VH-VL binders against p42126. Designs and how they scored, part 8

Target 1, 258 residues: p42126
Amino acid sequence: QRVLVEPDAGAGVAVMKFKNPPVNSLSLEFLTELVISLEKLENDKSFRGVILTSDRPGVFSAGLDLTEMCGRSPAHYAGYWKAVQELWLRLYQSNLVLVSAINGACPAGGCLVALTCDYRILADNPRYCIGLNETQLGIIAPFWLKDTLENTIGHRAAERALQLGLLFPPAEALQVGIVDQVVPEEQVQSTALSAIAQWMAIPDHARQLTKAMMRKATASRLVTQRDADVQNFVSFISKDSIQKSLQMYLERLKEEKG

## First folded at step 23 (VH-VL)

Design a6
Fold by ESMFold2, last read:
Structure a6 (fold): chain C 258 residues (1-258), chain A 123 residues (1-123), chain B 109 residues (1-109)
Amino acid sequence: as target 1 above (258 residues)
Amino acid sequence: QITLKESGPTLVKPTQTLTLTCTFSGFSLSTTGVGVGWLRQPPGKALEWLALIYWNDDKRYSPSLKSRLTISKDTSKNQVVLKMTNIDPVDTATYYCAHRGYKYGFWPYFDYWGQGTLVTVSS
Amino acid sequence: QSALTQPASVSGSPGQSITISCTGTSSDVDYYNYVSWYQQHPGKAPKLMIFEVKDRPSGISNRFSGSKSGNTASLTISGLQAEDEADYYCSSYIRSTYVFGGGTKLTVL
C-alpha cells in the first residue's frame, strides 16, 4: 500500500497518508494509487474533505520520480507524464475540501500536489522547504504548474521563484504566500483538522461551484492542450544532454543515501 | 498471455442468486493498478458494465444494479467472483469478465475479455 | 444519468471510409479523454480497437482512427474490408462508471 487512508466518516474527513519509501517520489505506481484512492473518497458521500500528509519522516514528497524519466522509452515518458497530468487534474478540480498537512520537505512535484489543495499548513522546521526547484535540475516547470504557482503567490513572486528554482523555508513560505499557515511540527495534524472543519462549514454547493469557477480557466488550458504538453515533455526529456544530467543526479542521490 | 474464462450455471430460476467465477492467467491481481470487471450483454442488446474490483480490493458497481451485486476476489486462486441476487428473466445475458490494465497508471479500458458465458433465467 | 448515443447502423462498400459517431450529454463534457471503441463480431467477445479517444492497441490496423469534438467522439474506418462487418460500441469512463453506447451495426456491402 503506498497510500494509507484513515477515514473518519462521522467527521466527514479522511486522512490520506503518503507511504512510498524512501521519500514519497511520484512513481507511476504511486500516482496510480493516489488517483484511485482519491476517486474512492470523491464517490463516497460520507466524506466532504481530505487531509493529504506523509507517513514518511522528514518528507512530504520529494517530487517526480526521476527513475521514470531516465533511461526509458519515449512511450514510457509519454505514459508517465499523462499520469502526472491526471493526478494534477483530479486534485485541482476535486469537489472535496483538500488540506495539505506538510510534515516534511516539499520540493518540486511535492509542491505540485500541495498547490492543488485549498489550504496548506507547513511544519515550522527549517529543513522543510517548499517550492518548485525544477530549473536547478535544468528542467522547465510545465505551463499548468507555472499557472498554479502564479495563481497562488502572484506573477512577480512566481517568475522570480521559478527562474531561480527557489525553495522557501517556513517563514519565507508564509511571507510569500505559498503556504497559508506555519505551526510547530507536533501541531500540524491538529491544525489541519481545525482548518478543514472551517472550510467544511461553508455550504458545500456554493463552495464547490465557487472553486470550479475560480479554477476552470487554468484546468481547461491543460485539458485542451494535453497531447501537446505530453509531446513537449517527451521531446525535452529525451534529449541526450537532459538524460545524462538526470543519470548523474540519480547516481549522486544513490551515493548520498548509501 | 492474458486470458480470462467465465464459469457458472447456464440456467437459473427467478429469485435465485447467480454466482459467476472468472478464472484468469497471465497477470496478477496483486499488481498495483490492475482490475477485473464484469459486463453483460442481453441477446441482441448492447453491452452493460456491472462491476469492477481492483488489486487493493477497492470496488465499483453499476449505480442501477449496486444493491444486487457483490464482487470479490481470491488472488491466490486467480479468481474473481460476481454474485447477483434476485435474478429475473430480464437478466438473461452473456456475461463477460475482462481485464482492466495498469498501463500508463490510470488506464480505464478493458483490453482482454473472456469468451463469455450465456446465463438463461427460466420463466 | 449519462448516456452515449450511436446510430443504429451504418454501411459502406469495400475501399470506402465510414464514420461512426458517439454523442454524450452536455453534462459529460469533462471526461478527460477516457473514450474507447470496441469491435464485436457475431458470437465473439468484444475487442478493444481504440482507447483514449485515438490510440490503437498493438496489432490494430491504422485503418481505424478515432477523434473527439466537444462531447462527440468518432470512429473512422478507412479502406473498408469485409472483415470489418461487426457491431461497434463506444464507451466512456465517467464518475467511476463505465458507460456504453447502444452499438452500431456496420454492414459491408
Scores: ipSAE 0.638, ipTM 0.853, lowest interface PAE 2.2, mean pLDDT 91
Fold by OpenDDE, last read:
Structure a6 (fold): chain C 258 residues (1-258), chain A 123 residues (1-123), chain B 109 residues (1-109)
Amino acid sequence: as target 1 above (258 residues)
Amino acid sequence: QITLKESGPTLVKPTQTLTLTCTFSGFSLSTTGVGVGWLRQPPGKALEWLALIYWNDDKRYSPSLKSRLTISKDTSKNQVVLKMTNIDPVDTATYYCAHRGYKYGFWPYFDYWGQGTLVTVSS
Amino acid sequence: QSALTQPASVSGSPGQSITISCTGTSSDVDYYNYVSWYQQHPGKAPKLMIFEVKDRPSGISNRFSGSKSGNTASLTISGLQAEDEADYYCSSYIRSTYVFGGGTKLTVL
């Protein structure tokens, strides 16, 4: 299993632990398991909140699986991107309280996941950076992800962060507002539990409607432009120059592991 | 080639428990994202979804029938079993098991079906 | 559990195009595109014809097409053939639940 769900029905909380070695890349299988697991919890009235975290400290999620975006068919690229969209939509619009307990590096797609949550706690480790560094790889963040970041840290900060592809260490992450708390690594989980309890103290109906109101515009836009967004992604990722870059990067990664 | 086949009693008495078995081939219920569902169709009526079991043993039930349904799998035998308690004549229907496919992520569709088995509930 | 609404029957002559509508609530079809269509001949199991509103499985004729507007999904069959005579069911997946329409009997005149 790539997703470990640890329920605490008494507390009304479940912990979803990412367990997709080596770095919790968002592979198709992992994306699928995440969506299915989340959906299960959403349909169980015993749960009102979910904590997202990595089973392996050090890496929350390295982001998108590059192997899904390199050397594949256009159909595969389209399917993969749809799956990414699906995960974002499900997380971003979840009626559950979602809290990220970020106990590792959180770049790119990892940050995407974290940004969908209602609250983010980052371990105070200089190696644990969070941000959207797509531009450093020549990739443009989709509008819905841009909006998500913008809604989190503000327009100006998001504009700078996205263009420069910034990854924020804990102190800077807190300062810019991409995370809500920075705590010692050993306190991340307990802090998440405390935080989620605060959120769950709010009447569900009011909280959920407010959340929907806040996020509806961006979510709806993606839904209506889902196909266009997929086509844009496919067109971009299929470029020879991009494929070459991805291939080179993958080769470097293999060499480093060897 | 994916195939599914339903088996079980074709005649059941009221209040009894109906047990149906789906035997399938061409796929594994250990494959991520894959599931097997049960649906039914009363004579001359519409389709109704009953239950779904995923590769990871996650189970989903129709809200209206949840209390009466139990779905289980034996991956080694390529079988899925559905049990429905407190059967009533209204439960007379053709029962289908179907493959819930996996295609580029979350894909909640039944792309392969068994031929169905008619279950008649009568005293 | 909400039901999808379909016309009870539709008819057309060979070569014509017909459309079957499937109307749900906003909660069923508005935010997700998990709409599918199944064809069922008498005494046979349903066959998936359309998924994701408009996508066709391999082997399905391009005469079958799907669309959605608002809370209504539509199945269009062009170049109607005798073999198309069957019951058609729309389905929507939402919140771990499958919902089906009442079915539409298509008669080829």
Scores: ipSAE 0.922, ipTM 0.948, lowest interface PAE 0.5, mean pLDDT 95
Fold by OpenDDE, last read:
Structure a6 (fold): chain C 258 residues (1-258), chain A 123 residues (1-123), chain B 109 residues (1-109)
Amino acid sequence: as target 1 above (258 residues)
Amino acid sequence: QITLKESGPTLVKPTQTLTLTCTFSGFSLSTTGVGVGWLRQPPGKALEWLALIYWNDDKRYSPSLKSRLTISKDTSKNQVVLKMTNIDPVDTATYYCAHRGYKYGFWPYFDYWGQGTLVTVSS
Amino acid sequence: QSALTQPASVSGSPGQSITISCTGTSSDVDYYNYVSWYQQHPGKAPKLMIFEVKDRPSGISNRFSGSKSGNTASLTISGLQAEDEADYYCSSYIRSTYVFGGGTKLTVL
């Protein structure tokens, strides 16, 4: 079980805890389980909100699984990217209130997940940075992810953050607006519960329609350009220079952990 | 090679509970993303989905039949069981179990089917 | 709840191309493409022919193709052969529910 779901039907909230060791990388299996788990909750009328968090403090999600993007077939790359798109689409367009209780590092794909949420709470730990650092690896963020960040922190801030591949510590994350609150680590969960209650106090119909209105354009664009986006990803990731970079990065990670 | 086979009574009386078993091979219901579904088809009519069970024991039911259906699995035996209560002649149909495959993530399709078993409901 | 509508029957001569339409009523069609097509010969189990609107499983002839425009998905069979005579069902996955069309009987003349 890579996703632990802790329901509180009385509160109308479920907590989805990421449990995909070692660092909650977005592997195909993890992506699949996340989508299926979310879908289950969406179809249960007893739930109106979901808190996303890590079962393991210290790491929210390390992001995309580099092993899925290195040394594989083009078909695998295509499939993997489609799965990433699927997760983003499902989270970004969810009728549930989604709150991220970020109790660990949140780079790249982790930040992608967090950005899909309606509200983000980050633990006040200097080791917990959030951001999209793709450019540091020579990778370009897809347009739908760019739009997601832009819609969160504004065009200018997003432009700077993406080009530089910035990872924001808690204080800067709050300042730039990529997260909504920074609280002591031990208060992250309770703060998330309080926050989600505020969102759930809004009539569902009005909230959901407003959310759809805000997010439909970006989501629809991805849907209509889904195959093209996949092809772009495959073309890019398959480049020898990119594969070499990814391989080197993977090797470095292994050395650091070993 | 993936295979599925339905087994159970072929004749059931009204108001009784229908129990069908799907025995499969070639895959494991412990594999992430994999599921087994039940579908039915009345004679000369369209297909209807009944239920689905995932590797993680997550269960999905047809909204219209949910109150009458229970799906369960025994991964060690490679079996999935469907129970339908309060059976009626209208439930006469060929019942199929099918493999819900896994291809690079979320993949809600039935790529392998059993041959089906005709269940007739008659007093 | 979504419903899918198919023509009751279509026919074609060998070598021709035919198209079977499947029209949905769900607003969710705009966001997800979980459309599939199944072929069913008399007395046989359904066979998956198309998934994700247009993708073919391994072993399925390239004579079978799928497309979607708006709320209508289409199955096209080119180079029609006698063996293609069967019932064809459209299916859509929406919010943890599988919905099927009424089926289309394809006759090869």
Scores: ipSAE 0.922, ipTM 0.948, lowest interface PAE 0.5, mean pLDDT 95

Design a6
Fold by ESMFold2, last read:
Parts: structure tokens; sequence; C-alpha cells
Structure a6 (fold): chain C 258 residues (1-258), chain A 123 residues (1-123), chain B 109 residues (1-109)
């Protein structure tokens, strides 16, 4: 299993741990398991909140799986991007309280997942940075991810962070507002339990309706443009220059691993 | 070649529990994202979804019938079993099991179906 | 549960094009594009003809096409043939459930 779910139905909370070796890359199979696991929890009335965290040491999630974007057919790229959109839509619009217990590095697609949550707690370790660093790789964040970052840290901070591909270490992450708390690494899980309990103290119907109201415009913008967004991704990733760059990057990762 | 075949009683008395077995071949219920669903069709009427079981034993049930349904799998026999309690004459229908395939992540469609089995509930 | 509304029947002559509609609420048809169409001949199991509003499984004739506008999905069959005579069901997947339309009987004249 790539997703471990540790339920505490009496408390109304489940912990969803990412277990996709080595670095929780968002492979097609991992995306599939995340959506199916989330859907199960949403349909079980004994759960009101979920804590997202990692079972892999040192990393929350390293982001999109580059092997899904290199050397494949255009149909595969389209399917992969639809799966990425699906995860974001499901997390962003979930009726559950979602808290990220970020116990490791959280770049790119890992930050995408964290930004969907209601609350983000980052371990105080200088190696655990969070941010959308796609431009450092020559990749542009999709409009709906730009919207999500902008809604979280404001236009000017998001504009600067995206253009420079910034990764924020814990102190800076707290200051810019991309995370809500920074705590010692050994306290991340207990802090997440305390935070989710505070959120769940709010009556479910009022909290859920308020979240839906606040997020509807951003979610609807992707929903009405899903096919166009897929076409843009497929067109971009299929360019010979981009495929060559991805191939070279993957080959260097393989050489470093050897 | 993916195939599914339904088996079970053709005649059931009211209030009894109906047990239907889907035996399949040509795919693995261990493959990520793959599932098997149960549906039914009363004579001359529309299709109705009943339940789904995933490769990881995760389950989904029709909201209107949830309290009466149990779906399970036996991976060693390539079988999926549906139980429906408190049978009533309105449950007379052709029952189908169907493959829910894995393709490009989340793919919630029934691409291969069994031939169906008619279950008649006596009065 | 939500319902998907289809016409009870449609008919056409060989070589013509016909369209079958499937109407629900926005949450039933629009939101995630999980719309599919199934063909069922008398005494046979349903067969998946269209998924994700407009995509065809391998081996399905390009005479079958799908579209969606607002909360209405449509199945179009061009170049109508005698073998197309069957019942057609639309389906939508939303909130972890499958919803089916009432079915449309297609008669080829």
Amino acid sequence: as target 1 above (258 residues)
Amino acid sequence: QITLKESGPTLVKPTQTLTLTCTFSGFSLSTTGVGVGWLRQPPGKALEWLALIYWNDDKRYSPSLKSRLTISKDTSKNQVVLKMTNIDPVDTATYYCAHRGYKYGFWPYFDYWGQGTLVTVSS
Amino acid sequence: QSALTQPASVSGSPGQSITISCTGTSSDVDYYNYVSWYQQHPGKAPKLMIFEVKDRPSGISNRFSGSKSGNTASLTISGLQAEDEADYYCSSYIRSTYVFGGGTKLTVL
C-alpha cells in the first residue's frame, strides 16, 4: 500500500501517511491510492478530519513523478495530468478538516498537496523547505496552483516566490505565511492532533459551508477549464526540448543513485 | 481476455439473504485501482448500481441499499461475493458483476460485464 | 439519489444520425466529467460505448460520439445501422455513487 491510514474513529480523526518510496513522488499509482483513500474517509461519518503526513524519513513529498512525464505517449501525459487535477480538486474541496503534518522536505507537488489543507505545520529542520520551485526546472506552475499560493500568502509574495522558484526554510515559511506553525520535529504529530481538534470544535455544517463558500471560485475556475489545462500541459511537456531536458535530468539522478 | 460470470440461486424466498458470486479471469484484483462492481436490472427497467470492491478491499455501496448489502472478495479463488439481506419481490432482477478498470489514474467506468443471472423472488 | 433523465425512445433510418440526451443537475453531469454511455441489446449485458463524456473504448466505432453542454450529456450515433438497435443508458459517477438514466430504446427503421 502507498497510503497508510491510521484511524481513530472515536476521536473522529484519521492519519493518512504517505508511503511511496523513496521520496513520495506523485506517481500515477500513488495519486490513485490517495484519491480512493480520501474518498473512503469522506464517506465514513465517523471521521471529521484527516492529518496528512509522511511515513518516509526526511521527506513529505518530493512532488510530481518525472517518470510519468518523460518518454510516454501524449495520451499518458493527458491521463497523468487529469490524475493530478483530480487529487487537487478532491483535497481542495473536501468536507473533512485537513491538516498537513509536514515532517520532511515539501517542494513542488508536495507543496501542492500541503496548500490544499486547512492548516499546515512544518517541522523546524533547516533541510525541510516548502515551496513551488518549478521555475528553477523550467516548468510553469499551473494557473490553479498559482491561485492557491496567491490565496495563501498574497499576490506580491506569491508573484516573487513563483518567478524565483523559492523554497522557504521553516522560519521564512512561517513569516511569509505558507505554513501556519513551525514546531520541533518531535512535536509535529502532537501539534497536528491539537490543531485538528480545535478545528473540529466548530460545528461541522457551518465550518463545511464556510470552506465551500471561500473555495468555490478557485475550484470552479479549474473545473470549467479542465480540458484546456490538460491540453496546455500535454503540449508543453511533449516539446522535444522539454523531453530532452527531462531525460537528461532523470539520467543524472540514475547516475547519482548508482 | 477479461471475463466475469455470475452464479447463485435463481429463486429466493422473501426475507432470506441472497448470496451471489462473481467468478472472473483475465485480470488481477491486486492491480492498483482495479475493482469489481455489482449492478442489477429489474425486468424491463433501468440499470441500478449496488456495490463496488477495490483491489485494496475498500468498498462502496449504493446509499439507498447500504444497510442490506455486503460485498467481499476471495482473491485466491478470483471471486467477489455480494450478499443482500431481507429480500423482497421488488428485488427480482438480472444481477450483473462488472470490471472497473485501471486507466490513467481514477477511472470510474464499467468496461467488462458478466452475462448476468436472473434472480426471482417468490411471493 | 439524483436521477438522469433520458427520452424513452428515439428512432431513425439507416444512414441517418440520431442523438440521445441525458439531463441531470450540475452536480450529476458537469462537475467531474464522469459521464458514460452503455449499449444493451435484448438479453445481453451492457457494453461501455463512451466514457468521460466523449472518449471511446478500443474497438468502439467512431460513429459513436459524446458531448456535454451544461447539465445535459448527449450520445450521437452517425451512419445508423440495424445493429445499433438497442437500449442506451447514460451514467454519472458523483459522490462515490453511480447514477444511471432510465434508458432510451433506439429503433432502426
Scores: ipSAE 0.646, ipTM 0.842, lowest interface PAE 2.0, mean pLDDT 91
Fold by OpenDDE, fold request of step 24:
Structure a6 (fold): chain C 258 residues (1-258), chain A 123 residues (1-123), chain B 109 residues (1-109)
Amino acid sequence: as target 1 above (258 residues)
Amino acid sequence: QITLKESGPTLVKPTQTLTLTCTFSGFSLSTTGVGVGWLRQPPGKALEWLALIYWNDDKRYSPSLKSRLTISKDTSKNQVVLKMTNIDPVDTATYYCAHRGYKYGFWPYFDYWGQGTLVTVSS
Amino acid sequence: QSALTQPASVSGSPGQSITISCTGTSSDVDYYNYVSWYQQHPGKAPKLMIFEVKDRPSGISNRFSGSKSGNTASLTISGLQAEDEADYYCSSYIRSTYVFGGGTKLTVL
């Protein structure tokens, strides 16, 4: 299993642990398991909150799976991006309280996942950076991801962060507001449990309705422009120059591991 | 080639438990994202979804029938079993098992169906 | 959990185009576009014709097309043929539940 779900029905909380080695890349299979697992919890009235974390410290999620975006058919690229959209939509609009217990590096797609949560806790490790570094790779973040970041840290901060493709270490992440707490690594899980309890103390209906009010505009915009967004992605990723760059990068990774 | 086949009793008495088995080939319930669902259709009426089991043993049930349904799988035998308790004449229907495919992520559609088996509930 | 609403029957002549509507609540039909259409001939199992509102499985004729407007999904069959005479069911996947329409009987005149 790529997603481990540890339920505590008595507490009304489940912990979803990412277990997709080596770096919890968002492969199609992983995306699928995440959506299915989340959906199950959403339909179980015994659960009101979910903590997202990595099964192993070091990497929360390295982001998108490059192997899904290189050397494949346009149909595959389209399908993959739709799956990414799906995960974002599901997480971003979840009726559950979502808390990220970030116990590892959290770049790009990892940050996407974290940003969908209602609350983010980051381990105080200088090696654990969080942010959207797409522009450093010559990639423009999709509008719905931009909006997500903007809604989290504000327009000016998001504008700077996205243009520069910043990855924030814990201290700076806290300062800019991309995470809500920075705690010692051994306290990440317990802090998440405490935090989620605070959120769950709020009446569900009021909380959920407010969340929907805050997030509906961005979500609806993606739904309305879902196909166009997919087409933009496919057009971009299919460029010869991009494919070549991705291939070279993958080869380098293979050499480093081998 | 994906194929599914329903088997079980075609005549059941009221209050009894109906046990149906779906035997399939051409795919594996160890494949991520794949599932097998049960649906039924009373004579001359619309389709109704009953239950779904995923590769990871996650189970989903119709809210209205959940208390009466149990779905299980044996991956090694390529079988899915549906049990329905407290059967009533209103449960008379053609029962189908169907493949819930996997296509580029979450894909909640039944792309392959068994031929169906008519189950009649009568005293 | 309300069922999707379909017309009980539609008819058309060979070569014509017909449309079958499927109306649900906004939450039902707009739920990430998980709308599908199934064709069922008498005594046969349903066959998936359309998924994701408008996508066709491999092997399905391009005469079948799907669309959505508001809370209504539509199946259009162009160039109607005798073999198209069947029952058609719309379906929507909503939060781990499958909902079906009442079905539409298509008669080819």
Scores: ipSAE 0.923, ipTM 0.949, lowest interface PAE 0.5, mean pLDDT 95
Fold by ESMFold2, fold request of step 24:
Structure a6 (fold): chain C 258 residues (1-258), chain A 123 residues (1-123), chain B 109 residues (1-109)
Amino acid sequence: as target 1 above (258 residues)
Amino acid sequence: QITLKESGPTLVKPTQTLTLTCTFSGFSLSTTGVGVGWLRQPPGKALEWLALIYWNDDKRYSPSLKSRLTISKDTSKNQVVLKMTNIDPVDTATYYCAHRGYKYGFWPYFDYWGQGTLVTVSS
Amino acid sequence: QSALTQPASVSGSPGQSITISCTGTSSDVDYYNYVSWYQQHPGKAPKLMIFEVKDRPSGISNRFSGSKSGNTASLTISGLQAEDEADYYCSSYIRSTYVFGGGTKLTVL
């Protein structure tokens, strides 16, 4: 069970807690469970909003699962990227109110998930950073993730953040606008409940149509370019230099755990 | 090799509850992403999806039939069961169970089908 | 109500290529790559021919190809053969519901 769902149908809210040890990396199985769990909540009229958080305080999600991107076939890389695209499309266009209760580190693919939400709350802990740091790893963020960051913090801030691979600590994350609120760790859940209630005070139909209108252009750009985006990823990740870097990083992680 | 086989009554009376069992081999319902669906095809008509159950016991039902359907599984017996209440003559159809396809996450299609079982509802 | 519209029938001569269309309502097909195609011979269970719009399961002839343009998916069968005579159904996954087209009877003349 990699996704724990704690429903409160009376309040119209569910909490989806990430439980994919050790660091909530986005493995194929975890991506699958996220999409299926989200779909169930979307189709249950008892629920109007979902809070995304981690079952393991200290890490929200470390991002893409490197074991899915190293030492595999091109077909595997294509399938993995299609699964990542699917999660983003489903989250980004969800008819549910989505609030991120970011109770841990949120780099790269973790930030991907957080950026799909309507509202982001980060725990005030200097170890918890959020951002798209792909360039520091020699990796280019996909165009649809660049678009998502740009839509959140503006073109100039996004341009700088992506080129430098910035990870924002809480105060800086609030200043740049990549998160909407920073609160003490013990208040993250209660603050997420308060925030989601504000969105749910808006009539569902009007709120959902407005969100769809605001997000349509960005979502459509991926939809019309899905195959090309997959081929770009496969081409990039298959480069010998990239595979070597990923393998060395994985070996370093194994030594630190052993 | 994945196989599925439908079993249950071939003739039922109106108002009864139809119980169909899908017995399968070559896969496990404990594997992440795996599901088994039920579909039907009235004589001379198109296919119609009824229900799906996932490995984690998550369930999906056709909206038009949801109030009449219950899907369940017994992983130890390699079985999926469909119950359909308040049967009437329009429910006469060939009923199929099918394996939900898996390819790199969420890909909703049925790649392996049982041979089907014809259920006739008496007038 | 979401629906997938197929022509009721199509015909072609051996060696010819034919195309069967599958059109959704309001961007139902356009937005996601969930279209699949099934072949059904009389008295037999459906057989998956195409999934994810254009992918073939192992063992399916490359004479069968799929594509999508806008809200219309297409199944193309090249080099028609007598055994291709069957009913063909498109399917998609729309708002957590498996939706099937009405079916197309392919006759090989």
Scores: ipSAE 0.516, ipTM 0.805, lowest interface PAE 3.0, mean pLDDT 90

